# VH-VL binders against UPF0128 protein PH1314: the designs that were tried, part 13

Target 1, 225 residues: UPF0128 protein PH1314, of Pyrococcus horikoshii (o59052)
Amino acid sequence: MIKMLEGYYIIENPGVVPAERRFRMKDLKAWGYDLHLGTIEGERAYFISKTGERHEGETYIFKGKEYHVSRTQKEIPENARLLARIIIERGNPYLEVWLEEEDVKFPLTKEDPRIILKRIWEKEKLNQLLKHVRAVGLTTDFYKDNVFTQGIPLPYEEYPPKVRRVLREVKDIHRDLTGFGRFVFQYFGEVDKMHNYRLYWTLPTLHLFDIDIANEVDKVLGMLD

## First folded at step 17 (VH-VL)

Design v2 (from d1 with heavy chain Y100E, light chain D30E)
Fold by ESMFold2, last read:
Structure v2 (fold): chain C 225 residues (1-225), chain A 120 residues (1-120), chain B 107 residues (1-107)
Amino acid sequence: as target 1 above (225 residues)
Amino acid sequence: QVQLVQSGAEVKKPGASVKVSCKASGYTFTDYYMHWVRQAPGQGLEWMGYINPSGGYTKYAQKFKGKATMTSDTSASTAYMELSSLRSDDTAVYYCARDEDWLTGYFDVWGQGTTVTVSS
Amino acid sequence: DIVMTQSPSTLSASVGDRVTITCRASQSIESWLAWYQQKPGKAPKLLISDASSLQSGVPSRFSGSGSGTEFTLTISSLQPDDFATYFCQQYNSYPYTFGQGTKLEIK
């Protein structure tokens, strides 16, 4: 939906912020982890380690427990799902990640999502996300102020075609990729080949752990640069 | 399915007015801008302007300011284009056409066209 | 106003030929260009948007390319259904303008 309020356009989709989400091996790799099948204190388990840190056949001690790597997985096992959720404890967000094999849950990590997101965004060179993130919780807020020459905000009909496409791309991201989203946009025109605009974008944090979605958001944030 | 159905052919005398209708169906009428495009006999296409059915905002090509008036009736999902002070060189086929998504500037759905003939 | 000039104005070709129609803008329109096909007595039909994006239901033998001021529509293997008049249209700036048309005729 597009609405004009006090010189701003608002693109919203009132979908659902997901409680938990399934992820792929490529996402786990982007987060900086390998997935292993092996044992913890002799009991069969799945567990993670930092990419490249542990190898097949290795036995090691981590936090007082003995781990043995039987096999490093190249893909999420066919009978399993990689799952994660965001929880808030004492005002702080945490990403909980686990593997569910049939009816058995294997906890993998519980970590500050800001640390993992920064790692992803740095590794993937998602500079718009790094530069413009303002808050991370159940949703993540971005703010970008690219105003060098301010004037009276233009109406949508007077936007250049590329700027109109930004708003349509945001609508499509909300509809097709994130379900929920809120995008607030103001455009002042192009001066000396520079677009003058201001935006605020709120998206579900869980979806930003999907590297394909993160790439699309970063791309749209930089579309007018 | 998305469809635009225009009113029938018109034969008019110089100095008269004509109002062409364009009935939309199969989509949310107010989510898409509606354009009018004319084609004189044996000639190419000429963009006349548009109306945003949400709120009634209009834009006209300079050539048609004061000549064409575009309106819409949201409750009837119908756009209208009226030509005043008709002259013989207003003889043409007039199309309504819809943007693909909000305001793209190109038209994925067209009406069948309405022939307006102006002769003495 | 941005003037859109098509070449050639008329093109004679045979079934199976590869044909190319050119559209030139009087100033840069980036990639904000569409192509339409029109048969006698019918409304135009959108073929391509954004210079190169093929519309749903349009045969893959149609393709578009170009940016800035020079654009082409290519039909890789001409079919009987393709004999028509073709128009380009810019939507970079108001007023939106069309090329004068290219009539594709059977040889």
Scores: ipSAE 0.612, ipTM 0.853, lowest interface PAE 1.9, mean pLDDT 92
Fold by ESMFold2, look of step 18:
Structure v2 (fold): chain C 225 residues (1-225), chain A 120 residues (1-120), chain B 107 residues (1-107)
Amino acid sequence: as target 1 above (225 residues)
Amino acid sequence: QVQLVQSGAEVKKPGASVKVSCKASGYTFTDYYMHWVRQAPGQGLEWMGYINPSGGYTKYAQKFKGKATMTSDTSASTAYMELSSLRSDDTAVYYCARDEDWLTGYFDVWGQGTTVTVSS
Amino acid sequence: DIVMTQSPSTLSASVGDRVTITCRASQSIESWLAWYQQKPGKAPKLLISDASSLQSGVPSRFSGSGSGTEFTLTISSLQPDDFATYFCQQYNSYPYTFGQGTKLEIK
């Protein structure tokens, strides 16, 4: 629903940010990891390594434990789920990732989400996300200030059609993809073929690890360039 | 089922006024802008303007400023369009039409039309 | 005001024909153009938005193309239900304007 407050339009879905989310192999690969089946201290386990770092048949020591790679997975196993959550410890965000196979949980990693997001966005050339990210926690904030000629903000009815579409696309992302979000927007007009606008966008961090969602957000952020 | 149902045909003399109603059902009335479009006999379509039922903001094509008045009653989910000082060239079918999503500028649902005849 | 000019004004065709209707804008409207079908005594029906996006429930034999100032509506294989008048409409700028219409008749 579109809501105006003193020259700003607010597009929000105040739902609940999910505590955890299922992901696909393509997401894990975009995060920069291979998934392996093998052993940890002789016991059957799943674990990850950086893409290309470890190979089938390799035995190695990591953090005081012996790992053996039996098979590098091409897909998430049929009876398994790749899961992740964002947790905050002492003010710092972490992405926890695990594989759950038939109710057995295999921890995979616990990493600073900012490092992984930067890796994803660089690899996928999501330049709007890279340039405009402001903060990463349970939610991620984007801020874009594209105002070079500021006047009185225009009402929605006076937006060019493409600018009105930005707000509708944001509504759809909040409804269909993230379930939660807050988008604050001002538009001052087009001068010298440049749109003058300012936006602030808060989204659930966990959803930005879904490559398809990240791509859609990046596209919307760049619609008026 | 999204539906727009308009009031019945009107026959008026020059100088009179007419008020056409458009009853909406099957959707949240205040979430979509409502447009009015006229079609003179044997002729094409002409956009007259719109109302945002949320708050009552209106916009008119210049030709219809001072001629048409668009209002709405949110409690009745009904939009209205009134024409004043009718002339014979106001004879036309008048349609209400809803935007597809908020304000897109094109119309996915139309009323059946209301014939207004100004004569005699 | 942006003038929308359709061509031809009347088109005679047979079932199975491929037909093309054009719409020209007096200035660029980017891709902010819709196509409507209207049958006698009925309200217009939206076929296409954003120059080329087919509305849900509209047969795939309908397609739209173009940008800037020149746009086309194509019916790949004309069916009996397609005999009607077709209008283009721009929504780039106020006031929104329609083309004068193209009447598609049975030959």
Scores: ipSAE 0.637, ipTM 0.862, lowest interface PAE 1.8, mean pLDDT 93
Fold by OpenDDE, look of step 17:
Structure v2 (fold): chain C 225 residues (1-225), chain A 120 residues (1-120), chain B 107 residues (1-107)
Amino acid sequence: as target 1 above (225 residues)
Amino acid sequence: QVQLVQSGAEVKKPGASVKVSCKASGYTFTDYYMHWVRQAPGQGLEWMGYINPSGGYTKYAQKFKGKATMTSDTSASTAYMELSSLRSDDTAVYYCARDEDWLTGYFDVWGQGTTVTVSS
Amino acid sequence: DIVMTQSPSTLSASVGDRVTITCRASQSIESWLAWYQQKPGKAPKLLISDASSLQSGVPSRFSGSGSGTEFTLTISSLQPDDFATYFCQQYNSYPYTFGQGTKLEIK
């Protein structure tokens, strides 16, 4: 980690962006999906639908295939894992989600991560994320400019305790939650009880699909407001 | 385990200088600010300043500017505080104390203290 | 400088008593206050940070409260090991300053 560089306070964890991540039912629910066990074209399968759109016992046609919902899952089966990854195809990112039960892979969805993230953030009222997101790919970039007074950025040792606490929270997020991240921060002082600052924050997109992580990031982004 | 071990007691005459050492172990020395606090006999605690072992940045209380000089040796994981032009009212126990995390401003680990006695 | 004033300076109590120590700041320090315990011949020990955050390993009978200019340290049921001197410390602004201490002695 680099603490100070040319007027910037930088909190960087150079870990790796995960190729895939395991998720919980809580996360899938946050994404706006129900998980079903049933059949697709008569073959046993797991599949998803929008929350509340499909019910147990229902048979329906989707994209030319017959689906039958035997059971709507309340939890991920013990012998299964919910997995997702971000892939880039033709310059566009996609969130690919699937369920692995033992050695069998059940594809669930492939969607634009931006759409799903926006949905999550709107539903969970994560207003900081909604407002300050700038780019979404393998990583997501946030930018927040709260500079009201022009000046020279202060050194870390001159930061108010509140500001230092925020930076510690960022460090902890990188350490404990994302394992990867780059946070660039400039602080210009406090005027009229307003903190003047600028920040750049890069995080693995995949981790933002964890609702707990998303909440923590949103909280930190708003701590100086 | 995290610990700070300070140098032994010192007896000095007025006008002399003394350098107290504080050896850190059990953690990454450069990741934490090191503070110095003194306590005169039967008195309260007085914050003197701190050093960032990473880079050597120091901050002193106004009262101790020119009196105390804080340094560190990263290779030895040791912080130093030198007191110059000692006076009788500099008689005190001097503590090194680790900042809890990135200059929180409170101290979670303390040295055992070094008694500095200034007498004619 | 922010002046921290503790009260009382000396407190006599018995085992099992509920004890409260007060710390007042000359100006607002928000919640940037720590409490320390010091026994004779020993270094201070951090008990509470951020006015009310109990440190790991500190007995739950210790608690801190307050914000702004008035803070309290409470020991719900005094134990023999608790007889010591207690200090508050603000870290809202430089220089950091301590209270003068409260000596808790056995009645």
Scores: ipSAE 0.674, ipTM 0.869, lowest interface PAE 0.9, mean pLDDT 95
Fold by OpenDDE, fold request of step 21:
Structure v2 (fold): chain C 225 residues (1-225), chain A 120 residues (1-120), chain B 107 residues (1-107)
Amino acid sequence: as target 1 above (225 residues)
Amino acid sequence: QVQLVQSGAEVKKPGASVKVSCKASGYTFTDYYMHWVRQAPGQGLEWMGYINPSGGYTKYAQKFKGKATMTSDTSASTAYMELSSLRSDDTAVYYCARDEDWLTGYFDVWGQGTTVTVSS
Amino acid sequence: DIVMTQSPSTLSASVGDRVTITCRASQSIESWLAWYQQKPGKAPKLLISDASSLQSGVPSRFSGSGSGTEFTLTISSLQPDDFATYFCQQYNSYPYTFGQGTKLEIK
């Protein structure tokens, strides 16, 4: 990390890290959950379970409460929103997920985002994210050290076209997908058709729970390998 | 509307110098590299180099090192190219051209061109 | 320097024709190739970037293909507005270089 204090190229967007984000059923499924409409202790409620774990018509006890699955949702109801936020409590991060239907809020889960992200990335085979993640909080840090020959970092103008393309894609991700982000990049040249580089990338954690964004970030991280 | 407007035609004697201007509008001038390309009469296009208005970094084709000097004025959103020690074979239309993004290497917006004629 | 060679240098065609222009690089330029259209007395106009990426506002009858050392610009059905000179340009390495041009004229 100390070497990152040397010359580098930085792509930074000062956008806002969202306090909460709306998600799609696609995302929830990627997280490994089914959404159910039914009853909890006899009261109408939405709740989740692991994919395939519960079925329609099933009644079960979970954490001392009786659940009944009336329907497993294929989509988020039109009059509802799936929402989530990252909170830090006593040094621990949590992903809090809930469903809002009109004026009613249905809590769904509160879990360690690191566990969920790992599960998602393993399932989706997002190997770059798995390998290079360093910290998860309100934002998530990725770090790659692909420096095999130490030298003086090159200026942007001396980057190969492919490398510049990668940086442009990072720029576009910040602009179009995340709003906030910091990408720090050092490039030391290409040797034997291998790019010699180092990068540090900070992104809002909530956006990584968007499976499309996660895929895009993973792709970009691997473009120079 | 994004556009580049260049200075008018120039007629110079051999050995003289000429400075062509390229005024940018419709976009943030410092966000894009500005290239210069010339075209001799009836000939093809020849890339001369570029400048990054943000910081002033320049890259010249070897052929034009010492011949062309690229500068920019951020406050005026204007790029300049000065040609020195003009010769007859410097007679050409000179274009400023905006790089499409962060130095993609291709040019999406062009000036109308400036004809520089070098004649005794 | 990378030499870009276009073929043919001159091409005569009629409205409605399918036209193909070829650009060859003296060495591999991967897909770092652009195509321009230039009309007399006018600045070049960017048509295609990255060998096959059509620029916004460019008619869909234009298309680009190729990689490495061989590239093609195709006009599926020539329109009167398409008669011009076309240039390829590599941006794989410095200095950027252009083909000598292909003049597309009306038959």
Scores: ipSAE 0.858, ipTM 0.950, lowest interface PAE 0.6, mean pLDDT 96

Design v2 (from d1 with heavy chain Y100E, light chain D30E)
Fold by OpenDDE, look of step 18:
Structure v2 (fold): chain C 225 residues (1-225), chain A 120 residues (1-120), chain B 107 residues (1-107)
Amino acid sequence: as target 1 above (225 residues)
Amino acid sequence: QVQLVQSGAEVKKPGASVKVSCKASGYTFTDYYMHWVRQAPGQGLEWMGYINPSGGYTKYAQKFKGKATMTSDTSASTAYMELSSLRSDDTAVYYCARDEDWLTGYFDVWGQGTTVTVSS
Amino acid sequence: DIVMTQSPSTLSASVGDRVTITCRASQSIESWLAWYQQKPGKAPKLLISDASSLQSGVPSRFSGSGSGTEFTLTISSLQPDDFATYFCQQYNSYPYTFGQGTKLEIK
């Protein structure tokens, strides 16, 4: 923990925001997609569709190309990896997802990460994330203002055990899950059994596409409510 | 390994002062709060206070305000506790104890203890 | 100050026995309670934190439970190495306070 200003505490892990991240089938499903093996214009390919939109044996035209679904995958093939990255184009972030089998890259989708995150959070009922997200790019910013009594922010040593625990959880998330993060915190005391506080939390966007990580972050954000 | 090594036993007269040292090793000294706990002969444990070696912030139990002074030397990775105006009822084993993390309030590593005896 | 009261003060048991020690707080301390083991001439050893979190390296026969004002330390099957004095400690509020201790001795 670093005290930058009086009453301001920062928990920062100066790690690296990953350029790309490997994901699992459960993540792809959480994003609202099915993975298919078939053909595009007669060539063997992996591709995705919205969950339940396409079925095995189906042939359809999408964006002027003929798709044939030979098989809908239940798992990522053993010799393949599901990968994604966040790229910034013309000032806008995009989630680029692809499947890598051996040395062949199969592009799957390029989507606004905010749309996909919202979909995940709504489905998983991650209300803290939905309510307190403020910006999404290479990193995602959360801001929560639960200040209802004006006063002087307290030093860490005056924090209740519950509040200290939350900060430790943040530290652990940075260490164990995200490898990068900045958490800025002010605490003004407990009034009528309610914690009076303000927080700002920056995390790598890619990691929030992992359901397990998203759940942990949501949990921590709600711990003082 | 993480360990705390305290200074040796002390015998003092009433009214005197004593300074106990606690040398830390095996971890970053400034990353953990250091607590002090005493135990009178045949009695229970009594929390005295703590110091944050990073910045020197201290907190004392009311009973020990004016009695105990906690300091630290980061260059030596050593915490100190000075007791002033010693009385017979200050006779006890004094422990330094590391807080488990960011002031969790419980102690995962203890010194071996320093016996302070106050007698006429 | 929060007063921590342990019971019993002394407990005689045999190897293999199931033993329970109780700690009561004069007011609610939520789950902010730790248990320590102390042997003669030695410093206390942390066993359990947050009422029920077993510390690394502590045998699984030790367990803690409770919240609010009543807490228990349980040893499922006593081993020779377990005969010692046990202390509870609250860290809900300052000053931190300990129970008076429970001496577990061999029957």
Scores: ipSAE 0.591, ipTM 0.820, lowest interface PAE 1.1, mean pLDDT 94
Fold by ESMFold2, last read:
Order: structure tokens, then C-alpha cells, then sequence
Structure v2 (fold): chain C 225 residues (1-225), chain A 120 residues (1-120), chain B 107 residues (1-107)
């Protein structure tokens, strides 16, 4: 839905933001981790380590517990799901990640989402996300200001076709990929082959840990460059 | 199923007016711009303009300013196009057509057309 | 106004032939071009948007290409249902304008 309020266009989907989300091995690898099956203090468990840090057959001590790696997983096990959620504790956001094998939950990590997101975005060269992120919590805010003219913003009907397509792409991301989002946009025209615009985009942080969604958001943020 | 159904053929004398209706169904009427396109007998297609049913904003090709008036009735999901001061060269088939998504500039759904014949 | 010129005006071909219809714009329209098919007594039907994006339900024997000022619609192997008139349309700038049409006839 497009609404014009106070000189801006707002594209918003107030839909349901899932409390937790299923992820793929591809995502876990992008976060910088290997998944292992083995033992913790002699009991069968799944656990992670930094990519390449631990190997099959290795025994090591981590946080006062003995870990043994039996098998480094190439895929999420067929009878398991990789799950994560964003929680706020004492005002601080955390990404909690676990593997659920049948009905058994194996905690994997609890870490500052900003650290993991920066790692993903640097590794995957998602430069728009890196440059324009302004806040990370339950939602992540992006802000872009490329206005170098003193004109007034144009109405949607006067946008070039490509700029109108940006707004449609944002709608599709909210509808099909994130479920929730708020995009505030104004466009001032093209001057010296440069689009003059401002945007503010709020998205659910958890969805940005899906590398395909992150890539799509980065593409849309860069469409007018 | 998305559908645009137009009013029936009209025969008019020069100087009269005609108002063609286009009833939309199967989608949210206010989410899509509605265009009007004419086709004179044996001729090509000519874009006349559009209306945004949300708020009533209109844009006309210069040739049709002062000649055509586009309106809509949101409660009836119906767009209208009125031609005034009819002349014999206004004889054509008039189509309503919908953008694919909001305002794309190309039309994925068309009405069946309304033949307007102007003769003395 | 951007003038859209199609070539040829009439094209005769046989079932199974490969056919190319061209559309030229009087100035650059980037890739903001659509192709329509129209049969006698019927409304136009959208085939292609953004110069090359095939609409859902349109057979894959139809393809579009081009950018800037020159565009083509290609039918790789003509079928009986393809004999119709074809129009290009630009939506880069107001007013939106159509080519004059290309009538594809049975040889």
C-alpha cells in the first residue's frame, strides 16, 4: 500500500513478524560457523565452532567443558532444524541459535547480532547494508540521503519508471520475504545523472540473517546508484 | 479472476457527449491506475490518459485535454470516461486498461472495448 | 512525444517460420517497452514487458530484445494462433505511445 503523509510516501506491511525462524546450512556458514556432531562432557550433542577452527576427531576445552568432534556436518541433518530468534535482555539484542533434532534442543550460540551481521555483509560484499545501517535491535533501520538539490519532492506519478519499480520491489519484499516492514521515501528528480532521494527502511532483524533476503535488500537499496 | 467489463456500444450525433463505463472485479480497485486507450477503425492504439482511483488524480495526453474527462466511483469499482463535443473523427473503439501493479505504464488487463460511432 | 515506428507494416509467413518484428523509438526509452498482440475484434493482449520479460502464460517461442532506440519481437516457430497484429508501446515518458502495428499474415 502507498500512503502519502507529510510529504513522504510510506510503504508499510504491519504483518506478523515470526518470533523465530528456520535457517539453512548456507546461512550458518555465512555467519562464520561450522556445525559438529560429537560429545560435550561425554554426552551426544550438536555444537558449533568458527569456520575451520575445529576438525573431525579433535578434542578441546571450551568454557570449562570437554568437546569431542565426531563429524563435521555438510548439511543440516535431515531430522533436524536450525532455528534462531532475536531476544532483548536488559536493553541489549542477542541472536540465539539452536538446532532442534526431533524434540531435543541443542543450544549453539547467543551473540550480538550486529557482530554477525557485519561479518555476513563484509564477506558477501553487501555494501549498501554496511554503509546505510543505522540501528539494530528487534528491527534494523537503514537510512540513505542522496539529496543535493533544493527542489521539492515529486509525486509518485512523476517518478521515472525505475524509481516507481523501487517502490514496487519494496512492497514485494515486505509481502513475500519479511512479512513486516516500513519504507519511507521521497524523490526529488535526476540532476546531473544522479537520482536525488531520501529513504528510511525498517525491517525485522531476524530476516536479515537469511543471506538471500539480505542480498535482495542490498540490491534494492542500490537500485538508484 | 481479474476482469474489466465496459458499457455497450453507443451511436451519437456530432456535438453530443458520451460516457463509457468500465466495471472492475477480482482485485482491489484503488490499488491500480486505470488507463483509457482508443483505436479508430482500422488504426493503431492511442493512449488517452489515466485516473488513479485512490484520490482521483488524472493525467491526460495533450490531445485529449478538454475533450475527455476521466472519473471513478470507488464504491462501485467503476471507472468512467466521458467525451464531449463529439465529432465524426471521434468514432473509435475505446478501451479501459489496468496497470500490472500500481503504475507500471503497461497494461496487463483490458476491457472488451466500447464502440462509439458519431454520425449525423 | 516519443514516436514509435514498427517494421514491417505487414509480414507474410508460414507456420514454423522464425519471425522478427522491429520497433524503433525516436529517442532512448532505455528498456521501458512492452509488446502486445491483438486479434480482430479483440482487446490487445500483453506479451512482453521491460523489453524482454515474458508475461505469465505467454508461450516461450515469443522473445523480446533491445534497449535504447531499437527493439525486436521474435517468434521462433510460428503457430496458427500467432497470426495477429503486434504493437510495441513505450512507457519511459508521457504521453505513452504505441507503434503503428505490424500485421502478421498467413503466406
Amino acid sequence: as target 1 above (225 residues)
Amino acid sequence: QVQLVQSGAEVKKPGASVKVSCKASGYTFTDYYMHWVRQAPGQGLEWMGYINPSGGYTKYAQKFKGKATMTSDTSASTAYMELSSLRSDDTAVYYCARDEDWLTGYFDVWGQGTTVTVSS
Amino acid sequence: DIVMTQSPSTLSASVGDRVTITCRASQSIESWLAWYQQKPGKAPKLLISDASSLQSGVPSRFSGSGSGTEFTLTISSLQPDDFATYFCQQYNSYPYTFGQGTKLEIK
Scores: ipSAE 0.613, ipTM 0.851, lowest interface PAE 1.9, mean pLDDT 92

